# VH-VL binders against Protein broad-minded (TBC1D32): the designs that were tried, part 18

Target 1, 124 residues: Protein broad-minded (TBC1D32), of Homo sapiens (Human) (q96nh3r1119to1242)
Amino acid sequence: GIHPVYFCSTHYIEMLLKAELPLVFSAFHMSGFAPSQICLQWITQCFWNYLDWIEICHYIATCVFLGPDYQVYICIAVFKHLQQDILQHTQTQDLQVFLKEEALHGFRVSDYFEYMEILEQNYR
Short names: E, the ipSAE of ESMFold2; O, the ipSAE of OpenDDE; V2, 0.75 times the mean of E and O plus 0.25 times the DockQ between their complexes.

## First folded at step 12 (VH-VL; framework fv_daratumumab)

Design u06 (from r06 with heavy chain R101Y, light chain K50R; at its last look DockQ between E and O 0.69; V2 from the best seeds 0.00; counts 0 for: pae E 5.5 > 2)
Fold by ESMFold2, look of step 12:
Structure u06 (fold): chain C 124 residues (1-124), chain A 121 residues (1-121), chain B 107 residues (1-107)
Amino acid sequence: as target 1 above (124 residues)
Amino acid sequence: EVQLLESGGGLVQPGGSLRLSCAVSGFTFSDYAMHWVRQAPGKGLEWVSAISGSGGRTYYADSVKGRFTISRDNSKNTLYLQMNSLRAEDTAVYFCAKSWYYGVWDYFDYWGQGTLVTVSS
Amino acid sequence: EIVLTQSPATLSLSPGERATLSCRASQSVSRYLAWYQQKPGQAPRLLIYRASNRATGIPARFSGSGSGTDFTLTISSLEPEDFAVYYCQQYSSYPLTFGQGTKVEIK
């Protein structure tokens, strides 16, 4: 499917994250955990074990109809969704465990459509 | 410091209209979904309505659907609830509540102190 | 919609005693369950999110447990300030719903 290795370039995701979510960017920097590492894991698994089934279907449909760059925009939207959780887990020094092992509860692709459209307008 | 301040409550007749406002400060308003939750005197909490951070998605409890309209003005840091066709059962304290996340399926980390709406003849 | 049923409706206890409050969901809500405390004339205060995580500034005597349909809030040793009404809330699906509340009162 829709799994290009798009995030192999650390520069692109670092640029977007720094511009859009500077506190999240700083949290990853301080933890030594690369944002591209978790984004690649999410994308290559199609968010299996991270999203419920309905949201996986929304993810796939979004990328098919709006284009492969939406894999990046969805990852940024997930970071926006988890912003306060990421800051908490940087403070407790377990950010990598949190991101790799926790379901993305409460994340719904439809809640972030307008945000992702703004990302597309600004960066594409 | 996060602050949520509701206003616009009062006494109205059945069938009347009222507009509630919630002024917010201490956070980036557009990053968070916002909610209205009400509590009838002596009763429990009832979720009323929600709006996404940008305002692109709105949600309503069945009891208010078609009569209430939630909106937000992110440039003024203000949440609104337009209430039309009011009924006696709409009598409650109305709280403005902030979600933890941008989306609407969430718990509420901050609440206003509420504004009383009384619907009676 | 998902109905949350709290029990007991009222819990009469003395300071220092252990309080155990139950919340049962009509459908699975996974871990998407929060607990609030409300005192008369005040807004609710978040105690627990994601079934078991304590909110910032909440004392360690408050703990939450459960997943799926059965959830428990435990107050290990009641303090005078803990006598209040407690609500559970699910955020698994639309519409968001609350339980009807459990009043914890002093004997």
Scores: ipSAE 0.117, ipTM 0.731, lowest interface PAE 5.5, mean pLDDT 87
Fold by OpenDDE, look of step 12:
Structure u06 (fold): chain C 124 residues (1-124), chain A 121 residues (1-121), chain B 107 residues (1-107)
Amino acid sequence: as target 1 above (124 residues)
Amino acid sequence: EVQLLESGGGLVQPGGSLRLSCAVSGFTFSDYAMHWVRQAPGKGLEWVSAISGSGGRTYYADSVKGRFTISRDNSKNTLYLQMNSLRAEDTAVYFCAKSWYYGVWDYFDYWGQGTLVTVSS
Amino acid sequence: EIVLTQSPATLSLSPGERATLSCRASQSVSRYLAWYQQKPGQAPRLLIYRASNRATGIPARFSGSGSGTDFTLTISSLEPEDFAVYYCQQYSSYPLTFGQGTKVEIK
């Protein structure tokens, strides 16, 4: 089973994604799998093999210092970062493979601090 | 349709300053990192500077560090490049380029037509 | 920085011929390499991203291949509008860098 904390996070992710990135949210529906599944994989693995060591440290530090809610905000930020790619891979029908197998190159946690602060203000 | 339009180029003496602007349309400006890329007459392309979607991070080529400042006004859909202490080797067409991502480490899916900067005594 | 070396410097061909352009990186850039086309007096145009993906609107005669340090841009059959300068660019690490370019000219 899914831990209650993860369960709450998954619903939160779905809600935030629908509100913040409706095109991405729709892309997942078209592709037939839930964005929360991808986020849960990222979070459970602490973004291992998705982010480099420095960004993993930034992720951990952010969650430790700013709160566990930032796990969700970072996931939303990643989807924002990947928005154009997500839409592209939806058309080619390989979105799930793309999200599960590709590293999140170019994503910097610090680049999205302002965005995550906005999320916190609006949804926390 | 994505459009990038550079302006602000011109003739300037060595040691002088110039501010370039890039007006954008056709996409959500704040969702993408932006770059400046320059091309000296008859030469190749050289990356100059980058700024993340929010403007929280900036990056510079070693050749312009300390002299150039990249910035953006997301409310005006405009990218800027403040160029100080200009040198003859800064003479080039300066292109505004849109990144594929919000953040860094990108290729450029759209380019402006560029604006010519000539540094000469 | 990662240095990209393109070869040949100039490629003289006739319309209908196959063009093969090379780009070599001083260290691995994985697949984070893009190709651009630039015609005289114009801005560069994205052709290929992630080594082998054609950008939107790019004809099928353009193809990219390679990974790591060795990359190739292929134009299967040159059209008159394909005569231009082609640049490779890595985005694996900063600073972003370009190759010096390959000029494809009419023989």
Scores: ipSAE 0.113, ipTM 0.766, lowest interface PAE 2.2, mean pLDDT 92
ESMFold2 (binder alone), look of step 12: mean pLDDT 93; pTM 0.948

## First folded at step 13 (VH-VL; framework fv_daratumumab)

Design v01 (from u03 with light chain N53R R54L; at its last look DockQ between E and O 0.85; V2 from the best seeds 0.00; counts 0 for: pae E 4.9 > 2)
Fold by ESMFold2, look of step 13:
Structure v01 (fold): chain C 124 residues (1-124), chain A 121 residues (1-121), chain B 107 residues (1-107)
Amino acid sequence: as target 1 above (124 residues)
Amino acid sequence: EVQLLESGGGLVQPGGSLRLSCAVSGFTFSDYAMHWVRQAPGKGLEWVSAISGYGGRTYYADSVKGRFTISRDNSKNTLYLQMNSLRAEDTAVYFCAKSWRYGVWDYFDYWGQGTLVTVSS
Amino acid sequence: EIVLTQSPATLSLSPGERATLSCRASQSVSRYLAWYQQKPGQAPRLLIYKASRLATGIPARFSGSGSGTDFTLTISSLEPEDFAVYYCQQYSSYPLTFGQGTKVEIK
């Protein structure tokens, strides 16, 4: 799939997460589990183990049409989608297990286009 | 404490229009999708419409497409439903409901008490 | 569109009895099934999500089970406040749909 060049920047991921979802950022910090660890897994697998096929196609199309930096914006949108779940999983082992094994049910890329456009405007 | 407060219901003639509002408090409004669900007198629940947290995506039941418009104003913490070309079958109590997450494919953790819309000649 | 069929339409029971309510989907919804309680003149209240997870503040006598197409809501011992209409709702795919309801009433 899509090359993970933008995703490799842990600084960029952490900066966006701290600015946009500070409570989620704090949850990762307290757990000792870096956001880039799960984002890398999601991106390198093109969300294959996490999203249904239609949403994988939306992910790929978004990155192709809007640029590869949208890989990062989609990860931030996924964290926004899971915000309440992430806050409930405060323990280090519990949060990491949840994120690696949880299906991202209810996440639709098209529901987050406007949010990701705002991220692009503010942080690109 | 989460609060959802609907208003704008009433009696209207067929073909008429109404705008429903739902004022919300107790949560960050833009973080969640919002829905309208209706219940005709003596009948079950019917999902009507949904809108994503920033309002970029809207969805409608086939029975209301082209007649109803969902919208939100995140600066006012208010959800709206503009209902045009009303028909007798639109008579129902209309509830606003909060999605548990940002996306619209979800269950509803909080509901308003509803507002009655009656369409009759 | 996924049709949810609840049975029975009416369940007449006494306080203290066990209630078993069924919801059957026309195609698989996986675990993406919620249950709501509605009393006359009130809004629905969430009881169960993800087929079996108890919502915040809901008494332990409520439980849910099932996956795919067949789901069950169980009330282990009915209390007076449990006599109401119960709806299942799928959130697997659009459009979001509800079952027609099961009324649990006093025998």
Scores: ipSAE 0.228, ipTM 0.768, lowest interface PAE 4.9, mean pLDDT 86
Fold by OpenDDE, look of step 13:
Structure v01 (fold): chain C 124 residues (1-124), chain A 121 residues (1-121), chain B 107 residues (1-107)
Amino acid sequence: as target 1 above (124 residues)
Amino acid sequence: EVQLLESGGGLVQPGGSLRLSCAVSGFTFSDYAMHWVRQAPGKGLEWVSAISGYGGRTYYADSVKGRFTISRDNSKNTLYLQMNSLRAEDTAVYFCAKSWRYGVWDYFDYWGQGTLVTVSS
Amino acid sequence: EIVLTQSPATLSLSPGERATLSCRASQSVSRYLAWYQQKPGQAPRLLIYKASRLATGIPARFSGSGSGTDFTLTISSLEPEDFAVYYCQQYSSYPLTFGQGTKVEIK
């Protein structure tokens, strides 16, 4: 199969998240772990345990055709998708479990293309 | 406080057109997908259409596909539904509904009061 | 599409009684099911999401249970303001679909 070019910049993820989703960034800080750790897990596993096969294919295709930077943009898009849930699970102090164990239901890569294009324009 | 206010409903003849609007306030409009859900008189709820936060993706029920167009103007905090080739079975109260997330496939945490569309000869 | 069938169509009860509403899906929706309340002439109001999570501001007498294809909304003790129509909605698959509704009326 096609494997995306591995791209992991913890500082880049942290910087983008802080700028784009400050509430989510603060939630991670309160919870005591780094969002880049979650992103690394997603990317390393190619979202295998988090997205359905169709969305994994969309993820891979996006990274192959648009560039490895989109690995980061997709992670930011996923955090945007989960923003309200992240805030709720921060209050219940189970954010890490939520992010590591639950599937990313309802997330469709195509829904976030426009958002990711904006990210590319602003941070590329 | 989140507020959704529909407008544009009215009486129209079969084959006619109508444009609904939904003015929103109390949240960052572009961060959430928006939906139209309708309810025929004395009947249940039917999902009609959805649009992602920045408007990049739109979705339609088969019953309205090719006739209805959903759009949004995030600068005006307004959701729209352009309805063409209206049929009698399109008669319903049309609700504007806010999605829980930026994405489309979710539940609705807030609803407007709706606007009545009557298609009759 | 996933068809949601609610039962019963009408539930006649008195204030203080327990109400049990059923929603059955034609195929599994996991836990991606929501419940709404609608009173005459009003917009629907979210009660339950993720099958069992209580929405903000909803009284604790409301509860949801179930997963897969069978779901239940329970009102432990009916208040006068609880007499309304209740709808279930799945958001597991496209398109989004609702049940036909259950009317809870006063006996």
Scores: ipSAE 0.873, ipTM 0.943, lowest interface PAE 0.6, mean pLDDT 95
ESMFold2 (binder alone), look of step 13: mean pLDDT 93; pTM 0.951

Design v02 (from u03 with heavy chain G55K, light chain Y94E; at its last look DockQ between E and O 0.81; V2 from the best seeds 0.00; counts 0 for: pae E 6.2 > 2)
Fold by ESMFold2, look of step 13:
Structure v02 (fold): chain C 124 residues (1-124), chain A 121 residues (1-121), chain B 107 residues (1-107)
Amino acid sequence: as target 1 above (124 residues)
Amino acid sequence: EVQLLESGGGLVQPGGSLRLSCAVSGFTFSDYAMHWVRQAPGKGLEWVSAISGYKGRTYYADSVKGRFTISRDNSKNTLYLQMNSLRAEDTAVYFCAKSWRYGVWDYFDYWGQGTLVTVSS
Amino acid sequence: EIVLTQSPATLSLSPGERATLSCRASQSVSRYLAWYQQKPGQAPRLLIYKASNRATGIPARFSGSGSGTDFTLTISSLEPEDFAVYYCQQYSSEPLTFGQGTKVEIK
């Protein structure tokens, strides 16, 4: 599907996480699981099996109309949404299983539009 | 320590108005969706309204839509519920509640102790 | 909207007995179901989330099970502090809804 390889770089994702979500960044670091690994999986599948159909449509529309950098901003918004889950699963030592196998319940692209606009303004 | 404290309840005539407040502490208020849930005397729990943290997007149960307005003031760490055109059926203890995650559609990890609203002639 | 029906309305049991509380949803909620305990004059307290996960600080005697439309809260051996009203709540779809409650009372 929609896959600009440049936007999956470890440095770009790590930079944004470190700046915006330092606790999430620390959780990935302590777990030895790369954030770019799960972001690539989500992006290349267009979040199929992770989001319900209406949210997949919002994802696609956001990337088409607002630009390809929004693929990364959506991933950062997902990490923000899941922050407490990520911290808990770092403690139970199953973060990779959780992120690869769980649907992203409760995440709505529209709830994070303003946040993603701020990310674009600050980091693009 | 997370704390939620409701206030503003009282006795009101049908058709009247009240404004409820919920003062919060112990978490980054602006990041979380907040909710009002009510419980009529001797009855179960009913979700009333929610407001998101990021855009302040609002959501309402059909039973209160058009009459109630949820809002928040992130600088004061306070959630509000403006209740207009009150009816006897709105009589309940009103709880504020916090979503466990940042999203709106979730379970609640913290609740206030509630404030009683009585709508009676 | 999704209706949650709890049964029985009242359980009259003695300390040490096993309590089994049922919650049935009018349509599938997958595993997005929580259980709360409410004592008189208090706010609800989260017990179980995602159908079977105990919340932090909840004793091991509380367990949840189920998926889809049928859910169960089990208290393996009742203690005096467990006599309360229990509510299920779905968070699968808008609006958030609760069951009407099951009162667990001392026989």
Scores: ipSAE 0.063, ipTM 0.724, lowest interface PAE 6.2, mean pLDDT 87
Fold by OpenDDE, look of step 13:
Structure v02 (fold): chain C 124 residues (1-124), chain A 121 residues (1-121), chain B 107 residues (1-107)
Amino acid sequence: as target 1 above (124 residues)
Amino acid sequence: EVQLLESGGGLVQPGGSLRLSCAVSGFTFSDYAMHWVRQAPGKGLEWVSAISGYKGRTYYADSVKGRFTISRDNSKNTLYLQMNSLRAEDTAVYFCAKSWRYGVWDYFDYWGQGTLVTVSS
Amino acid sequence: EIVLTQSPATLSLSPGERATLSCRASQSVSRYLAWYQQKPGQAPRLLIYKASNRATGIPARFSGSGSGTDFTLTISSLEPEDFAVYYCQQYSSEPLTFGQGTKVEIK
């Protein structure tokens, strides 16, 4: 498939997540694995098997037109989308399985454009 | 405790306009999509409109598209539904409902008690 | 849109009996189906999400099952407060849609 310019800094993802979604960040810490690992998996696979084709196209288009740093912003947006689910699965101790195996149902890139613009303004 | 409180319902003539409000508390309003769902007297539930988190992308049922406008004011923790060109078939109790997530396409974990809108000549 | 058909329209039972409610989708909704309970003059209350997950505070006598197009809500032993109308709702695709409801009434 088509791959945008790869832009993934584990440190940048961790820093951004800690600042924007501290509860999610803490959930990962409790679960014993890094959120950047999940992001890396999403990005390297272009969200294949996680998003439907339309949203994958939106993801790629966003990164092409707005810049490769939006790969990170989209990952943060996805964590925001999954925030309540992440907290629940942290309690049931199956967070890693949930994030690796479950589709990102209901996530639309377009719903998070405003949020990602705020991220860009604050962190770019 | 999550609370949703609808207001603005009443009697209106066909072709008239009405604006509903839903005041929310007990959660971070901007982090969740919000919905309007209506129920005609003695009938079932019908999804009307939704707005995603923050400033929100808006979605509408075909039955109200072009006539209704959903909006939100996060500074006031309030959801709105502007209803124009009202029809008799718009008569219903209108519920505001909270989405489980920031996104629209989800289930509703909390509902308000509803406000009655009656469209009649 | 995805049409949800609930059956039966009315279910007449006595307290202590088992209630089985069906919800059929016109096309697959995977597991993205929720169940709600509504009593007269009240707002709907979430019972089940993602077909089989019980919402917080919902008694264990309520259970959901199914995937794809066929779903079932089961009340193992009806309590007096369980007599109400029950709705299924899909959130797999736009627009969000509800079933027409099943009324569980006392015999």
Scores: ipSAE 0.881, ipTM 0.946, lowest interface PAE 0.6, mean pLDDT 95
ESMFold2 (binder alone), look of step 13: mean pLDDT 93; pTM 0.947

Design v03 (from u03 with heavy chain G103S; at its last look DockQ between E and O 0.88; V2 from the best seeds 0.00; counts 0 for: pae E 4.6 > 2)
Fold by ESMFold2, look of step 13:
Structure v03 (fold): chain C 124 residues (1-124), chain A 121 residues (1-121), chain B 107 residues (1-107)
Amino acid sequence: as target 1 above (124 residues)
Amino acid sequence: EVQLLESGGGLVQPGGSLRLSCAVSGFTFSDYAMHWVRQAPGKGLEWVSAISGYGGRTYYADSVKGRFTISRDNSKNTLYLQMNSLRAEDTAVYFCAKSWRYSVWDYFDYWGQGTLVTVSS
Amino acid sequence: EIVLTQSPATLSLSPGERATLSCRASQSVSRYLAWYQQKPGQAPRLLIYKASNRATGIPARFSGSGSGTDFTLTISSLEPEDFAVYYCQQYSSYPLTFGQGTKVEIK
C-alpha cells in the first residue's frame, strides 16, 4: 500500500515524540523498547489487525489526500491516544506486548484530524 | 488534584435554552475527551454527549441530537453544553465526566458533582 | 445501540455477605465494560475498567469478571459503605450506554 516516507527515520520519530509527548518518550526510554519498532509494524501492515476495515480506509485516505508524512503524524496521534496506557506500562515492563497486541481500542483517525493538523502546522 | 465543577443549571421553561459549563483543573485538558452524562430524578445514568480532546469530533445521544451542542475552550479549561429547545424530559442532574484517554470510546475516571436543570412551566 | 441489562434490580443483603451483580449486553462488548458505584446525592465513582481491572484506590473486595456479553461485579464481603446503586457501562461502540442499575440495600 502506502510507502513510508518518514517511517525509516528513527531519529525523526524520536525527536517528534520527545517534543510532543515527552512522558511517552521517557517511558520508551525506560522500557528499552524503541518507538520505531512498533511504528514499523503499524505502517507496513497499514494497521491490519490493529484497526477495523473502515479505519484502515480512513488511514489510507488521509495519507493519500493530506500527504505521506501523515504516516508519521498518525503514529504520533496513536501514541497520544495510548499515553496513559504507555505510562502505566513503565511500571510493569510489558510495554512491547501491550503495543503489539491490544493497544488501539478507541482510536479513530477522524477523531485526531485536528491534532494532526496542529502537528503539520508546527513541524512540516 | 483533579477537579471538575459544573455550573449554569437552573429552572427554564419548555422550549428555552441553557448553557452549562464545566471548569476543570489538575490535568492537561486537551489530552482528554470530555462527556456530559445526565440523571433524571430517581432514574439511572444516561450518556448525553462527548467531544474529543481538541474538539474536532463531537458525539450525541439520539435523544438530544440537533438540540444540544457540546464544545470546549482549551485555553480556558472549560467544557460547555448548549441546550436548546428544552423539554420536560431533559430535567436532570447533568454531570461532566473525564475520559481516561483522548478517545471518546472510553470509561470515565473523574466526575463532577453535577448541576440541576429543571424544565417546567 | 447496545443495551445493558443489569440483574437483579435490587439486591437486599446484610453487611458481611457476598454480593454478585450481573450485567448482560445485547451484543458483544469484548472486555470494554466498566462498573461505577453511586451513593445517594453523589456523583458516580469508577470501580472497575476493562471488565476486571480495579480503578485506583478501590478496595480488593471489589472484583469484576466476564467478556463478550456476560459480566459480573462481585463484592466479597459487604461493608456498610457499599450499600449503593451500581451501574455497568460499555465503551465498545457508539453510543456509550449504561445499565439500568442494581441497588444494593440493607436487608
Scores: ipSAE 0.274, ipTM 0.776, lowest interface PAE 4.6, mean pLDDT 87
Fold by OpenDDE, look of step 13:
Structure v03 (fold): chain C 124 residues (1-124), chain A 121 residues (1-121), chain B 107 residues (1-107)
Amino acid sequence: as target 1 above (124 residues)
Amino acid sequence: EVQLLESGGGLVQPGGSLRLSCAVSGFTFSDYAMHWVRQAPGKGLEWVSAISGYGGRTYYADSVKGRFTISRDNSKNTLYLQMNSLRAEDTAVYFCAKSWRYSVWDYFDYWGQGTLVTVSS
Amino acid sequence: EIVLTQSPATLSLSPGERATLSCRASQSVSRYLAWYQQKPGQAPRLLIYKASNRATGIPARFSGSGSGTDFTLTISSLEPEDFAVYYCQQYSSYPLTFGQGTKVEIK
């Protein structure tokens, strides 16, 4: 398949997440693993097994047309989508399993375009 | 505490227009998709419309598409539903509902008490 | 759209009895199904999400089960305040849809 230009900075992801979603960032800290690890998994697999085919196409198209840095913005958007779930699974101490095995139901790349544009303006 | 308060309901003639509002508090408004769900007298619940957190995406039931417009003002913590070309079958209590997430395809964790819209000649 | 069919339409029971409500989907919704309770003149209240998870503040006597196309809401022992209309709702695909509701009334 078509693969976007790989762009992943662990430091950049951590920085953005801490700034944009501090509760999620803290949840990862409590759980003992880095959010960038999850992002790396998503990106390297092109969100295969996490998003449906249509959303994968939207992901790839977004990265191709808007730039590879949108790989990071989409990851932040996904964390925003999962924010409440992340907090719940932190309490039940199964956050890592949840993030690695659960499909990203309801996430639509197009729903987060405005949010990602804000990220681009503030951090690009 | 999360609060949703609908307003703007009333009596209107067929073909008329009405604008509903939903004032929210107790949560970060822009972080969640919002919905309108209606209930005709003595009937069940019907999803009407949805809008994403920053308002970039809107969705409508086929029964209201082209006639209703959902919008939001995040600076005012207010959700709106502009209803045009109203029909008798639009008569219902209209509920404002909060989505669990930022996107629209989810369940509703909080509901307002609703506002009654009556379309009658 | 996905059609949700609830059964029975009306369930007449006495306090203390077990209530079993069914919701069937025209196609698979995985576990993306919610249950709501609505009392006369009130807004719906979330009971169950993701087929089997109780919402915050919901008593343990409420439980949800099922996946795919067949779902069940169970009230282990009816309390007087449980007599109401119950709706299922799927959020697996567009558009969002509700069942027609089951009325639990006192015998």
Scores: ipSAE 0.818, ipTM 0.931, lowest interface PAE 0.7, mean pLDDT 95
ESMFold2 (binder alone), look of step 13: mean pLDDT 93; pTM 0.953

